# Designs tried in a protein design chat: VH-VL binders against Arf-GAP with Rho-GAP domain, ANK repeat and PH domain-containing protein 1 (ARAP1). Part 1

All scores and structures are predictions.

Target 1, 186 residues: Arf-GAP with Rho-GAP domain, ANK repeat and PH domain-containing protein 1 (ARAP1), of Homo sapiens (Human) (q96p48r954to1139)
Amino acid sequence: ASMGDTLSEQQLGDSDIPVIVYRCVDYITQCGLTSEGIYRKCGQTSKTQRLLESLRQDARSVHLKEGEQHVDDVSSALKRFLRDLPDGLFTRAQRLTWLEASEIEDEEEKVSRYRELLVRLPPVNRATVKALISHLYCVQCFSDTNQMNVHNLAIVFGPTLFQTDGQDYKAGRVVEDLINHYVVVF
Unless a header shows other numbers, all headers, positions and changes below count from the first letter of the chain; Kabat numbers aren't used for antibody chains.
F, E and O are the ipSAE of ESMFold2-Fast, ESMFold2 and OpenDDE, as the mean of both directions, binder to target and target to binder. V2 is 0.75 times the mean of E and O plus 0.25 times the DockQ between their complexes.
Where letters were taken out, [cut] stands.
The coordinates of atoms that the task and the answers printed are left out; those that the model quotes come from them. Centres of patches stay.

## First folded at step 4 (VH-VL)

Design g10 (from gb1 with heavy chain G27F I29L; framework fv_gevokizumab)
Fold by ESMFold2-Fast, scan of step 4:
Structure g10 (fold): chain C 186 residues (1-186), chain A 119 residues (1-119), chain B 107 residues (1-107)
Amino acid sequence: as target 1 above (186 residues)
Amino acid sequence: QVQLQESGPGLVKPSQTLSLTCSFSGFSLSSGDYYVGWIRQPSGKGLEWLAHIYYSGSTSYNPSLKSRLTISKDTSKNQVSLKITSVTAADTAVYFCARDEYYGYFDYWGQGTLVTVSS
Amino acid sequence: DIQMTQSTSSLSASVGDRVTITCRASQSISSYLSWYQQKPGKAVKLLIYAASSLQSGVPSRFSGSGSGTDYTLTISSLQQEDFATYFCQQSYSTPYTFGQGTKLEIK
């Protein structure tokens, strides 16, 4: 139908995250982990837009089958969905606090601050961050083949998730820290 | 400067295996920007999609022909090959290879190679 | 499989004419449709993808429209080099399928 104003207004899937996120992450986990430049390469603009519109209308009825969707169209649809959230995945209210947390020099204090900030996120946002970071951890495990190490993923997802106009080193640092500390943060 | 060129035997006997090679230049399959497929056209008839191979090595086949088709690639040589086993007169067609930039539209095609299946 | 049907296998026209070629899918294909031009002895050429997007290098006299099951290729002012066979193709679902083709002939 329409896009919700908050992440919690999206249709939720099996893990209490938006079905759009689940569908895209699942497809890329099955078909895209060894794809060179996954998430860095952009899909075809019109195909990505149509896929995203179909997912927003009724994500449960969208069939993503191997060979029927280019992985770069799916990855671009996911990035565009996350980028276009009105309040953002990390929320506008907490955005600066997340970015400032990335500057904490003591690693244990930094990780503790991230855990505190995750608890303060709405439940759907926290679950979605956990699912996304878990997925990105998986993607970087194949970096020898896909060429997307933690730093490469941070460059892509920093601006996307924090809605910055360009490469923002603090936003990238948050993403990098969450991937590197996935086991202890979540 | 994208070019694709098919090569094949021209004539094949019934029951034998048909082997076709597509040689291309001006792009690479290593980067994930493109994939290459095979389409055929019997004389005076329409186009039939046969198979495609992604840069990852993943393949898709026309289900009606899947048991007879094998598509493969040699990325270092910029070649994609198609084999069709147990050919019959129904396999007589012009065979095209074509590049797909994203999922199912073919933006550059080879000129086609005619294959005749006869005794 | 999704069946693609072009309403006519042949069509006669004169240079300067506005030409319309139609294509129907047996089910909704959500604008995952491309149009191709084929001339005897030459490579097939992509004209339109995603139902209405003009391929780079294709003259602006070509346009595509449609949604759901019904799609149209339009040539606004036919030129001599446009006499060819035109095919639609769906990429909504594998196997990808083509229409039977519409041959544009000199009137």
Scores: ipSAE 0.000, ipTM 0.440, lowest interface PAE 16.7, mean pLDDT 84

Design g11 (from gb1 with heavy chain Y35W; framework fv_gevokizumab)
Fold by ESMFold2-Fast, scan of step 4:
Structure g11 (fold): chain C 186 residues (1-186), chain A 119 residues (1-119), chain B 107 residues (1-107)
Amino acid sequence: as target 1 above (186 residues)
Amino acid sequence: QVQLQESGPGLVKPSQTLSLTCSFSGGSISSGDYWVGWIRQPSGKGLEWLAHIYYSGSTSYNPSLKSRLTISKDTSKNQVSLKITSVTAADTAVYFCARDEYYGYFDYWGQGTLVTVSS
Amino acid sequence: DIQMTQSTSSLSASVGDRVTITCRASQSISSYLSWYQQKPGKAVKLLIYAASSLQSGVPSRFSGSGSGTDYTLTISSLQQEDFATYFCQQSYSTPYTFGQGTKLEIK
């Protein structure tokens, strides 16, 4: 990975999260919440790549306004950015611990463990996880129209955030748990 | 063969509303991930982007003209329309419709329709 | 708004010449630049997108280069059908803006 590819090397906004994440999340929140298959459907490869390149070059100067780009291109750019983080959003050092926490059978113990793990993340990673999960909670509130319930979002974001081949069901379970318990975990 | 064809009134009086229609043939405006836009060109001058609309109905407008512009589509007729309210002599131009297949790049254009605003 | 400037409004050339047309943005546009060709009575044609990518069906004598604020369109061996007006356009931010145009004329 080149300089500027890790989460800590990104341009940070007012809330200590990468501007790339803020720009994409804000746009989807304004324009994409009722889009059928949001995050499941892929944008066009060339459009997504160009948008991601623009965001990586100077995210602060990129103005994502309604009508200027397809929501699926923006959602794909966000997923690709998160997928490509060298250390991952949950960090390589803590990845296995997060996956193991998803197997705790007692619900109260599981929630307590996630809260503990969130506190142990670097500040930028923790803030970014909170912002992303908050956004995904918002997306699923419109699942009657967009067809993306919590389970569907977990299937998409589990492999993306934990950088798995999609065969590790534990990754999806972490995402699902964080969305379902957002109010008590954060 | 994808083809775009503009139609308009030719002559419009100041203060009236200008209505333009773009007709698609050889392809559907409801298929694929396209933006359809309107661009104008006053005589002897450069091109000015006005508005575009996505197949889902999402729209974007030039901020300097936004209060006067409405872009819409009729999927059954395979048409995209633009309305400009309260026209003045400054709105005299050739009006083009164009398809954006890439991010902000117009790959197919109509031939243009001349609109003159005069009393 | 981003201003696009084509410093040459008119350029005279002969068939077989190498022609270069320049375009400057008032701020960095990160290669979000397209080049268009306009002939009298004809539809406008996309030649180059993303500063350097040749549109399908466009002859290989056309090429684009540049980055940041400065971009060029090159025609390596001018043909009779290339006498036209050429426009650059930025799509880095809305409103999308065009250069004033460079008219390529017969010498």
Scores: ipSAE 0.000, ipTM 0.435, lowest interface PAE 16.9, mean pLDDT 83

Design g12 (from gb1 with heavy chain S31Y; framework fv_gevokizumab)
Fold by ESMFold2-Fast, scan of step 4:
Structure g12 (fold): chain C 186 residues (1-186), chain A 119 residues (1-119), chain B 107 residues (1-107)
Amino acid sequence: as target 1 above (186 residues)
Amino acid sequence: QVQLQESGPGLVKPSQTLSLTCSFSGGSISYGDYYVGWIRQPSGKGLEWLAHIYYSGSTSYNPSLKSRLTISKDTSKNQVSLKITSVTAADTAVYFCARDEYYGYFDYWGQGTLVTVSS
Amino acid sequence: DIQMTQSTSSLSASVGDRVTITCRASQSISSYLSWYQQKPGKAVKLLIYAASSLQSGVPSRFSGSGSGTDYTLTISSLQQEDFATYFCQQSYSTPYTFGQGTKLEIK
């Protein structure tokens, strides 16, 4: 597996999500929840690139140890992995439908629509979205210390997950809605 | 620690092309997870966003100036450049390059370089 | 284009004062707003992002609030080093646009 592989072509771990995603999420959950600007701050470019290359070649052999990897390098590697997926996390076929769902005025109808769209995702994509949003829900629980509330995370992950140049507020709204409604959507 | 530094001609004549360079240290533009933008400020006035470029080469331009602007990067020199064609006195300003690591929030700025357009 | 208006171009204050600077967007920007500090001869500094989040290294006396179209930057106890020009910026839609700036001057 190399750069440009779809989610289904990645090494899969427990719960059928990519090992790359699991390794990064696990490390940040253990070491990064109180890090100020987690996911907003960029890691060191060369360290992030080397880490991402190692994860892409053989994620199972990559061992992230506290103190040996800066959390910003790991978070940047995860974001870059997700952004660079050829079909995207939400798939190209469903991308516009997800963005349009964010504009539904009635909250109950909106949540129902998101639930329906999640079921339509390929199993690996659905499991990965659930794992990622669960993790982001955990991150925002520490927002008093890390300064990354739901809105901050949406600003970062909207463009990342929907592969925009950072100009699509609808992408951020999808992420914010999924975090805010995590318990009823997943 | 990331640092940005602008360089430019200082003085340029009306109708000519203005070329500006932003040099990076403490990080590489080729593997960065950020946008690099150009913002300008005429004397005593507000800030105006001009353009940005992502590490992937994706670009965005201020529509009011798009026909005159070209933003580019040279990864071997760790530099981002901006060209403005057909300059007039209205282009006289301090030009800043800035980095954003997420949607539109510029967390690192250069010192700015003054460009005067005069005959 | 979204227009950002800072109605006050200059504001006079004394050390120790609580200072508020206001910014209004021509349409709702859903908290996609940042505040910057500019001092002569120094790099522009990001103070607040996403309307209310304090940038790393920025003193806790700075805070941001607001939603929709109306936003404020508050300095709870003004210090000598805070005399500067302050700009708001929206990042909801390109082109990104800035307010015209509010210069904070010694009373």
Scores: ipSAE 0.128, ipTM 0.702, lowest interface PAE 6.1, mean pLDDT 86

Design g13 (from gb1 with heavy chain S58R; framework fv_gevokizumab)
Fold by ESMFold2-Fast, scan of step 4:
Structure g13 (fold): chain C 186 residues (1-186), chain A 119 residues (1-119), chain B 107 residues (1-107)
Amino acid sequence: as target 1 above (186 residues)
Amino acid sequence: QVQLQESGPGLVKPSQTLSLTCSFSGGSISSGDYYVGWIRQPSGKGLEWLAHIYYSGRTSYNPSLKSRLTISKDTSKNQVSLKITSVTAADTAVYFCARDEYYGYFDYWGQGTLVTVSS
Amino acid sequence: DIQMTQSTSSLSASVGDRVTITCRASQSISSYLSWYQQKPGKAVKLLIYAASSLQSGVPSRFSGSGSGTDYTLTISSLQQEDFATYFCQQSYSTPYTFGQGTKLEIK
């Protein structure tokens, strides 16, 4: 896969999500859940870029081994992959609708709207959002050690997933809502 | 790890353009893993955010100063630059560059460079 | 623009004291708030981000709390190296704005 490929054009794994995503998520789940600042800290620029290029070229052949890859390089590669998707994870067509859903004052209506919006996503996008949010739910369960609570993850992943360049409180709120309501929404 | 170092003219005459450069080491502005901002502090006053530039080359400016500010990057030199046009005594300040790897939270700062606007 | 106000420009304290510095935003900033330490001749240091998250390498005696418009930085047991100026900053919306600073001075 190339840097310009949309999510649907990526190599897909057994879970109908991009192989790049499950390789990175699996590695972080095994080795990175207690790493301080996971997803906030950046890996080494050249190592992250080389890893991402390898994953884009042939993700199925890339094997991440404990002790051979720094968790920050893997987490940075995942963030850059998601940030650089041409159509975005939530799609350009649905982006504004997702952001506006975050401002619904009634919690029950908000959760119901998120469920509706998830069903409207292409299958690969929906499966990828579910896998990613599930993973972030696990990350925040270790926040006493890794120092990445729900709000911290929202600050990192809001701009990443909605492709804003800087703080966007609505994007962060969507991520925070999906993590907080994971059991009900997915 | 990451270090930032500002450089500037020290002294600039009123009405001229002030040019500042921020040099990076320990990281690359071309990789896209962080953002760079400029913040200034006039003597005895608080901090004022001026502008930042993102990995993608997109820029954001303080609206109060936007017409006078231009932020740019040179990836081959690993530098970020800020230009301020039509300077006055009110632009006398210590100028800092700072990295934002956490979307509005400046985790690494340069030492600052003093710029005095006078004849 | 969002105005950030720190309740005092200076306060005096002794080593071992519990010190509290407060910051108020002119509107809700939803915990998009950082605290910085500035010492003469040293680089500005990020202490707390996202209102309550301790930056890596910062001593555990520093903590942040608050929500909405009102935020607090606490130093549980003041040390000699903590005498400095402290700034709050909102990143909820651009332009990013800072409090006027609170200079912590030896009593």
Scores: ipSAE 0.106, ipTM 0.691, lowest interface PAE 5.8, mean pLDDT 86

Design g16 (from gb1 with heavy chain Y54H; framework fv_gevokizumab)
Fold by ESMFold2-Fast, scan of step 4:
Structure g16 (fold): chain C 186 residues (1-186), chain A 119 residues (1-119), chain B 107 residues (1-107)
Amino acid sequence: as target 1 above (186 residues)
Amino acid sequence: QVQLQESGPGLVKPSQTLSLTCSFSGGSISSGDYYVGWIRQPSGKGLEWLAHIHYSGSTSYNPSLKSRLTISKDTSKNQVSLKITSVTAADTAVYFCARDEYYGYFDYWGQGTLVTVSS
Amino acid sequence: DIQMTQSTSSLSASVGDRVTITCRASQSISSYLSWYQQKPGKAVKLLIYAASSLQSGVPSRFSGSGSGTDYTLTISSLQQEDFATYFCQQSYSTPYTFGQGTKLEIK
């Protein structure tokens, strides 16, 4: 019996993504897009832990209200949720294939390979990747204010999503490619 | 506000083991997004990266010094430690600990602790 | 190891000057570069990360640019408090390596 350790075991919303992801993304979209260093800055450890625990217990009943949560606590909870997935967002089975795709020199071939790999992801993982990358595309649209351009987001989310030690630049390149090619890949 | 504070022996004899501790406050090394690293600077010289440790316990070492370095963490005390074995005068330096949230970009640094290797 | 070279170890300037410090990597580092400021007796401060992103709390007169192997730090109008040593650093691969530093001195 699972305590919701995989994406498929999470509570799913109307868009077939985990409610935890939806709640966090929605709050940051409403309250955090102009926050300097969004996703780079970490929240307070105890507040982030309490928030993540409440989301893991019953995400459907958690309603994040403006003024009641610091945006950095919410962004840290989302990153920790994604980092701690046992199989990872891109799955362990496909992880190396995604990283290798980032090394394809021809942009059109690379984009085609990413589309192929997305189709091979489980439906919940595919929907979650699409929702997350869409959100990150939105975040970087405010980079003049929040100072989080595509490259900055890739540095943060590469290691987080691919569960690397941060020294594998290919993980960051995958994230950067997906943001830059969002319209044609998804 | 994140703060890092180094502590060390100040003076250590050649051939001994140097032990350094970094105390982390205003944040946690148990967060999934932090690395804590050690960088040193000999008097009048440049910065040299030594090692870092991820919240998961994963470590990386400068290959030039790897055989002499051990980095470890104590999450209950929010501390990161570095040990350097078989020290020589070349290890005389100011030792800094620093947080790496961007996986290579050190956004918060301690003030540094001077270590002199001398008889 | 990736070697980082700053074009000069020392640079003299006056308050109000536009100052440019350059850094070259021995191989392409894909904008995995940061700039640091170090003053005697003070903590090292991150100014720029990811080649061009300004660290929170750092004055807007500081900016970074570059790609591939060549990078620059620019101070648009030098202030008295900016006289310090500046280091570039690559984080493309371990071991992370720093430039030798450029000491900015009063002209």
Scores: ipSAE 0.006, ipTM 0.602, lowest interface PAE 8.8, mean pLDDT 85

Design g17 (from gb1 with heavy chain Y55D; framework fv_gevokizumab)
Fold by ESMFold2-Fast, scan of step 4:
Structure g17 (fold): chain C 186 residues (1-186), chain A 119 residues (1-119), chain B 107 residues (1-107)
Amino acid sequence: as target 1 above (186 residues)
Amino acid sequence: QVQLQESGPGLVKPSQTLSLTCSFSGGSISSGDYYVGWIRQPSGKGLEWLAHIYDSGSTSYNPSLKSRLTISKDTSKNQVSLKITSVTAADTAVYFCARDEYYGYFDYWGQGTLVTVSS
Amino acid sequence: DIQMTQSTSSLSASVGDRVTITCRASQSISSYLSWYQQKPGKAVKLLIYAASSLQSGVPSRFSGSGSGTDYTLTISSLQQEDFATYFCQQSYSTPYTFGQGTKLEIK
């Protein structure tokens, strides 16, 4: 896989999500849940880039072991992978619709709309969103230690997943809504 | 360890263009993991956000000053620059550059550079 | 534009005191709020982001709370190095705007 590949063109694991995503999420779940500022703190640029390049070349051959990679390098590689997807995780075709759904005032209507939009995502994208949001839900369960509550994760992942330049608060609200309503949306 | 360092002329005359440079070390302005903004503070007053530049080269400006502001980056020098045209005494302030990881949370600031607009 | 109001421009306190600084937004900002500390001759320091999250390296005596339009910064036991000016800032929408600042002074 390359930087130009869409999510569906990535190497897929047994759970129908990209191996790159699985490798990074698994490592952070094992080693990074209590790391202060996880996902907010940036790894070293050159180490993050080298890791991302190796994952894009052959993710199946990359084995992340405790003590061999800094958690911030792994988290930055994951963020950059997601941000660099040509079509984005939520797809360009549905991007505006997802952002508009975050403005629905009625919570039941909003949740129903998110459910509809998830079903309309390609299967790989839908599975990847579910896996990522599930992981972020786990991260925020340790927020007393890692300082990354739902809102903090939304600030980081909104621009990352919707490929904004940090100017659209709606992107953060989508992420926040999906984490807060995980059980009923997925 | 991230460090930001502002530099500027110190003194500029009314009606001229003010040019400021922010030098970044400990990271790359091309990385896409954060953005760079400019904030100013007139003597004894509060902080005023001026402009942002993003990894894509996209920019955002304070609407009250947009017609006078240009923010740019030079990746080869790891620098972000801000130009303010047609300066007046109201532009006298300490100018800061700051790193924004996301959504305007400025986690690292330069020490600031004082600019005085005087004839 | 969203206006940020810190109703107290100056506050006097003693070492060991519990200090609270307040900030109000002209509209709901959904916890897109940060607190900064500014000391003469030193770089501005981020203390709290996302209304309640403590920045790495900041002492645990600092905490933030609030939601909607009303936010507070609390220093649970004031230390000598805490005498400074404190600013709130919203990042809910551009232009990003700051409160006018609250100067914390020795009694």
Scores: ipSAE 0.006, ipTM 0.526, lowest interface PAE 12.1, mean pLDDT 85

Design g18 (from gb1 with heavy chain Y102W; framework fv_gevokizumab)
Fold by ESMFold2-Fast, scan of step 4:
Structure g18 (fold): chain C 186 residues (1-186), chain A 119 residues (1-119), chain B 107 residues (1-107)
Amino acid sequence: as target 1 above (186 residues)
Amino acid sequence: QVQLQESGPGLVKPSQTLSLTCSFSGGSISSGDYYVGWIRQPSGKGLEWLAHIYYSGSTSYNPSLKSRLTISKDTSKNQVSLKITSVTAADTAVYFCARDEWYGYFDYWGQGTLVTVSS
Amino acid sequence: DIQMTQSTSSLSASVGDRVTITCRASQSISSYLSWYQQKPGKAVKLLIYAASSLQSGVPSRFSGSGSGTDYTLTISSLQQEDFATYFCQQSYSTPYTFGQGTKLEIK
């Protein structure tokens, strides 16, 4: 059965992030960094759903071994998990504030505000954002091979993390800013 | 392999409602990994985006046509449908359904279905 | 609405030529741009997304470049199967809009 839907209801692992996030990120770091279109390409629907259900039931017992899962199934499971969080990764209460921060014209002021907003997130959310952005920074380091530069990752993760339909460019800008400024923001 | 197949009436009289169906195979419209849009192309002209439906059931419409458009999905049949009311000769076009993986671009298209509106 | 302009409606080329097709947005679209290929009576095919990223399965002779308002699609060594109509599309904001298309014809 499900462990619950919100971040606070998830099983937590090292660095106080959901085990689901850790399992998926770890597998993609081992097997998927050079995969063309990683995070852009969809996994097979039934395999992705079965994997996500297993992770939601008992993430600690799920062991992803190299070669046993297609990387696109794992990346899709991670995206679905993050997208379907009832309160969202950046929280409903703070979502508009994050989007508004992306429109600050002065880049240094914008980075400073992102830093402030990160501190205001619940601890699990903050740790999960840091882990995810760190991972995406790693993914884009292999963009010559995987074709997923910062902008491409922002297009994918903006709508996913902010659960936006009509204002996707602002959400993408937040993700892009966090990746580009990872060292100074976190 | 993913396939999208459009079906429609072929011929519709002016003022009537045009109904189109997109059948999706090789995946599920309820998976949340993508959403489905409709695009049309009049003979010899460019492409015009019409509508999106997301896995949540949320929709987006081209503002110029919004009052005449309804997009819906039937997850049990794995189909997305588009209705256009009060059609005129200007609605004569090839209608495509296409998959968008949340990136604002269409990576998988159906073959298109021709709809002619004649008096 | 964002207007997408492909100033050249048709151009003629020979196999082996380097071909460049241009697209201009009425405002900055921050590289939220895709290129599509369409052959008569056939489905549309995605070639390039996010201005410069090559879609899987698309030959490496296709490349995209540009930023802000100005974008280009380049075919480095034209092949017979490349004679088609090419469309740019912005995904920066809805409604998504396409250029009018550039038809690439045999010289």
Scores: ipSAE 0.071, ipTM 0.686, lowest interface PAE 6.0, mean pLDDT 86

Design g20 (from gb1 with heavy chain Y103W; framework fv_gevokizumab)
Fold by ESMFold2-Fast, scan of step 4:
Structure g20 (fold): chain C 186 residues (1-186), chain A 119 residues (1-119), chain B 107 residues (1-107)
Amino acid sequence: as target 1 above (186 residues)
Amino acid sequence: QVQLQESGPGLVKPSQTLSLTCSFSGGSISSGDYYVGWIRQPSGKGLEWLAHIYYSGSTSYNPSLKSRLTISKDTSKNQVSLKITSVTAADTAVYFCARDEYWGYFDYWGQGTLVTVSS
Amino acid sequence: DIQMTQSTSSLSASVGDRVTITCRASQSISSYLSWYQQKPGKAVKLLIYAASSLQSGVPSRFSGSGSGTDYTLTISSLQQEDFATYFCQQSYSTPYTFGQGTKLEIK
């Protein structure tokens, strides 16, 4: 069975975001913030696949407990989920507009454009972006220990969220800008 | 534990097609967590990136060699292969396969396989 | 293509020295730069990624710095096992390109 065509067709939780996203973010916030290379290191392939399939089948019944799941397996499952979204987190229709916004030289105009683009996203996508960026802001607060500063997170999540086949500096810049301006943008 | 191992013919004659295979263990090429590339190094010279293949099957090639290169994968065997057509002495090199977790750098490399192009 | 130039192909040093290897890109690469170590007869090893991030398991005497077009790899106190060839690589755009390498030799 394939996943739905849009993010809104996924299993949704109380915060109007996919339960898969909530479960993974919550677990990493509890257990993974000080893990060196969090989101950079990949999990064990078979464990990550089994976890992701369990989450896709019935995320509400999946209970992640410290010691039972490696944080790298959970972070890899989250990245795969986001990367494999058919329409993408930022949507295909708005993808180029987001990338172009990253090229705006005036910082205030850039932030204003990102705020405008966020309200144009479908509600589930907007809520999911907010939840994810909030989480990444939290992750980088522990960068002295986990080694994942804003730039490093942008390198990982740029290609993941914009579904590029390698490094894309504009995609990375969007992620970096959203993290750096989290308080103002959200 | 991730390991990459290259295999090749060792010796290939000019004008023939060179075929190389990279075998993956400790991970899956279909996982989407990384992609695999080929890099070569002629004796006493620097590193030259040749090609990448992504979990989606999308490929990227070095433009200077693109007409002669084909990169492919076999997910059932967990292998990535590279073919180079119409080889010449300039293709004599150690060939490495390496993975990249979408960071743009190679964190795990095979030991390399030497290929000599000679009649 | 982006050209990566290391200022020297060879550098002589003694154990305990502070060693700096430099790499220049023909255009800004926005810190999409990594450093590799290659020892004779051994596999290539990643040392530094994203210009300044230390790869897990790499000794803390290695550090990277730089931005824009100019980048450096520093070994704060050279050890015997550090005599090797060092390469920089850009991943800002394809084709990915490497510097020509800097061979670190015992003085």
Scores: ipSAE 0.019, ipTM 0.637, lowest interface PAE 7.4, mean pLDDT 86

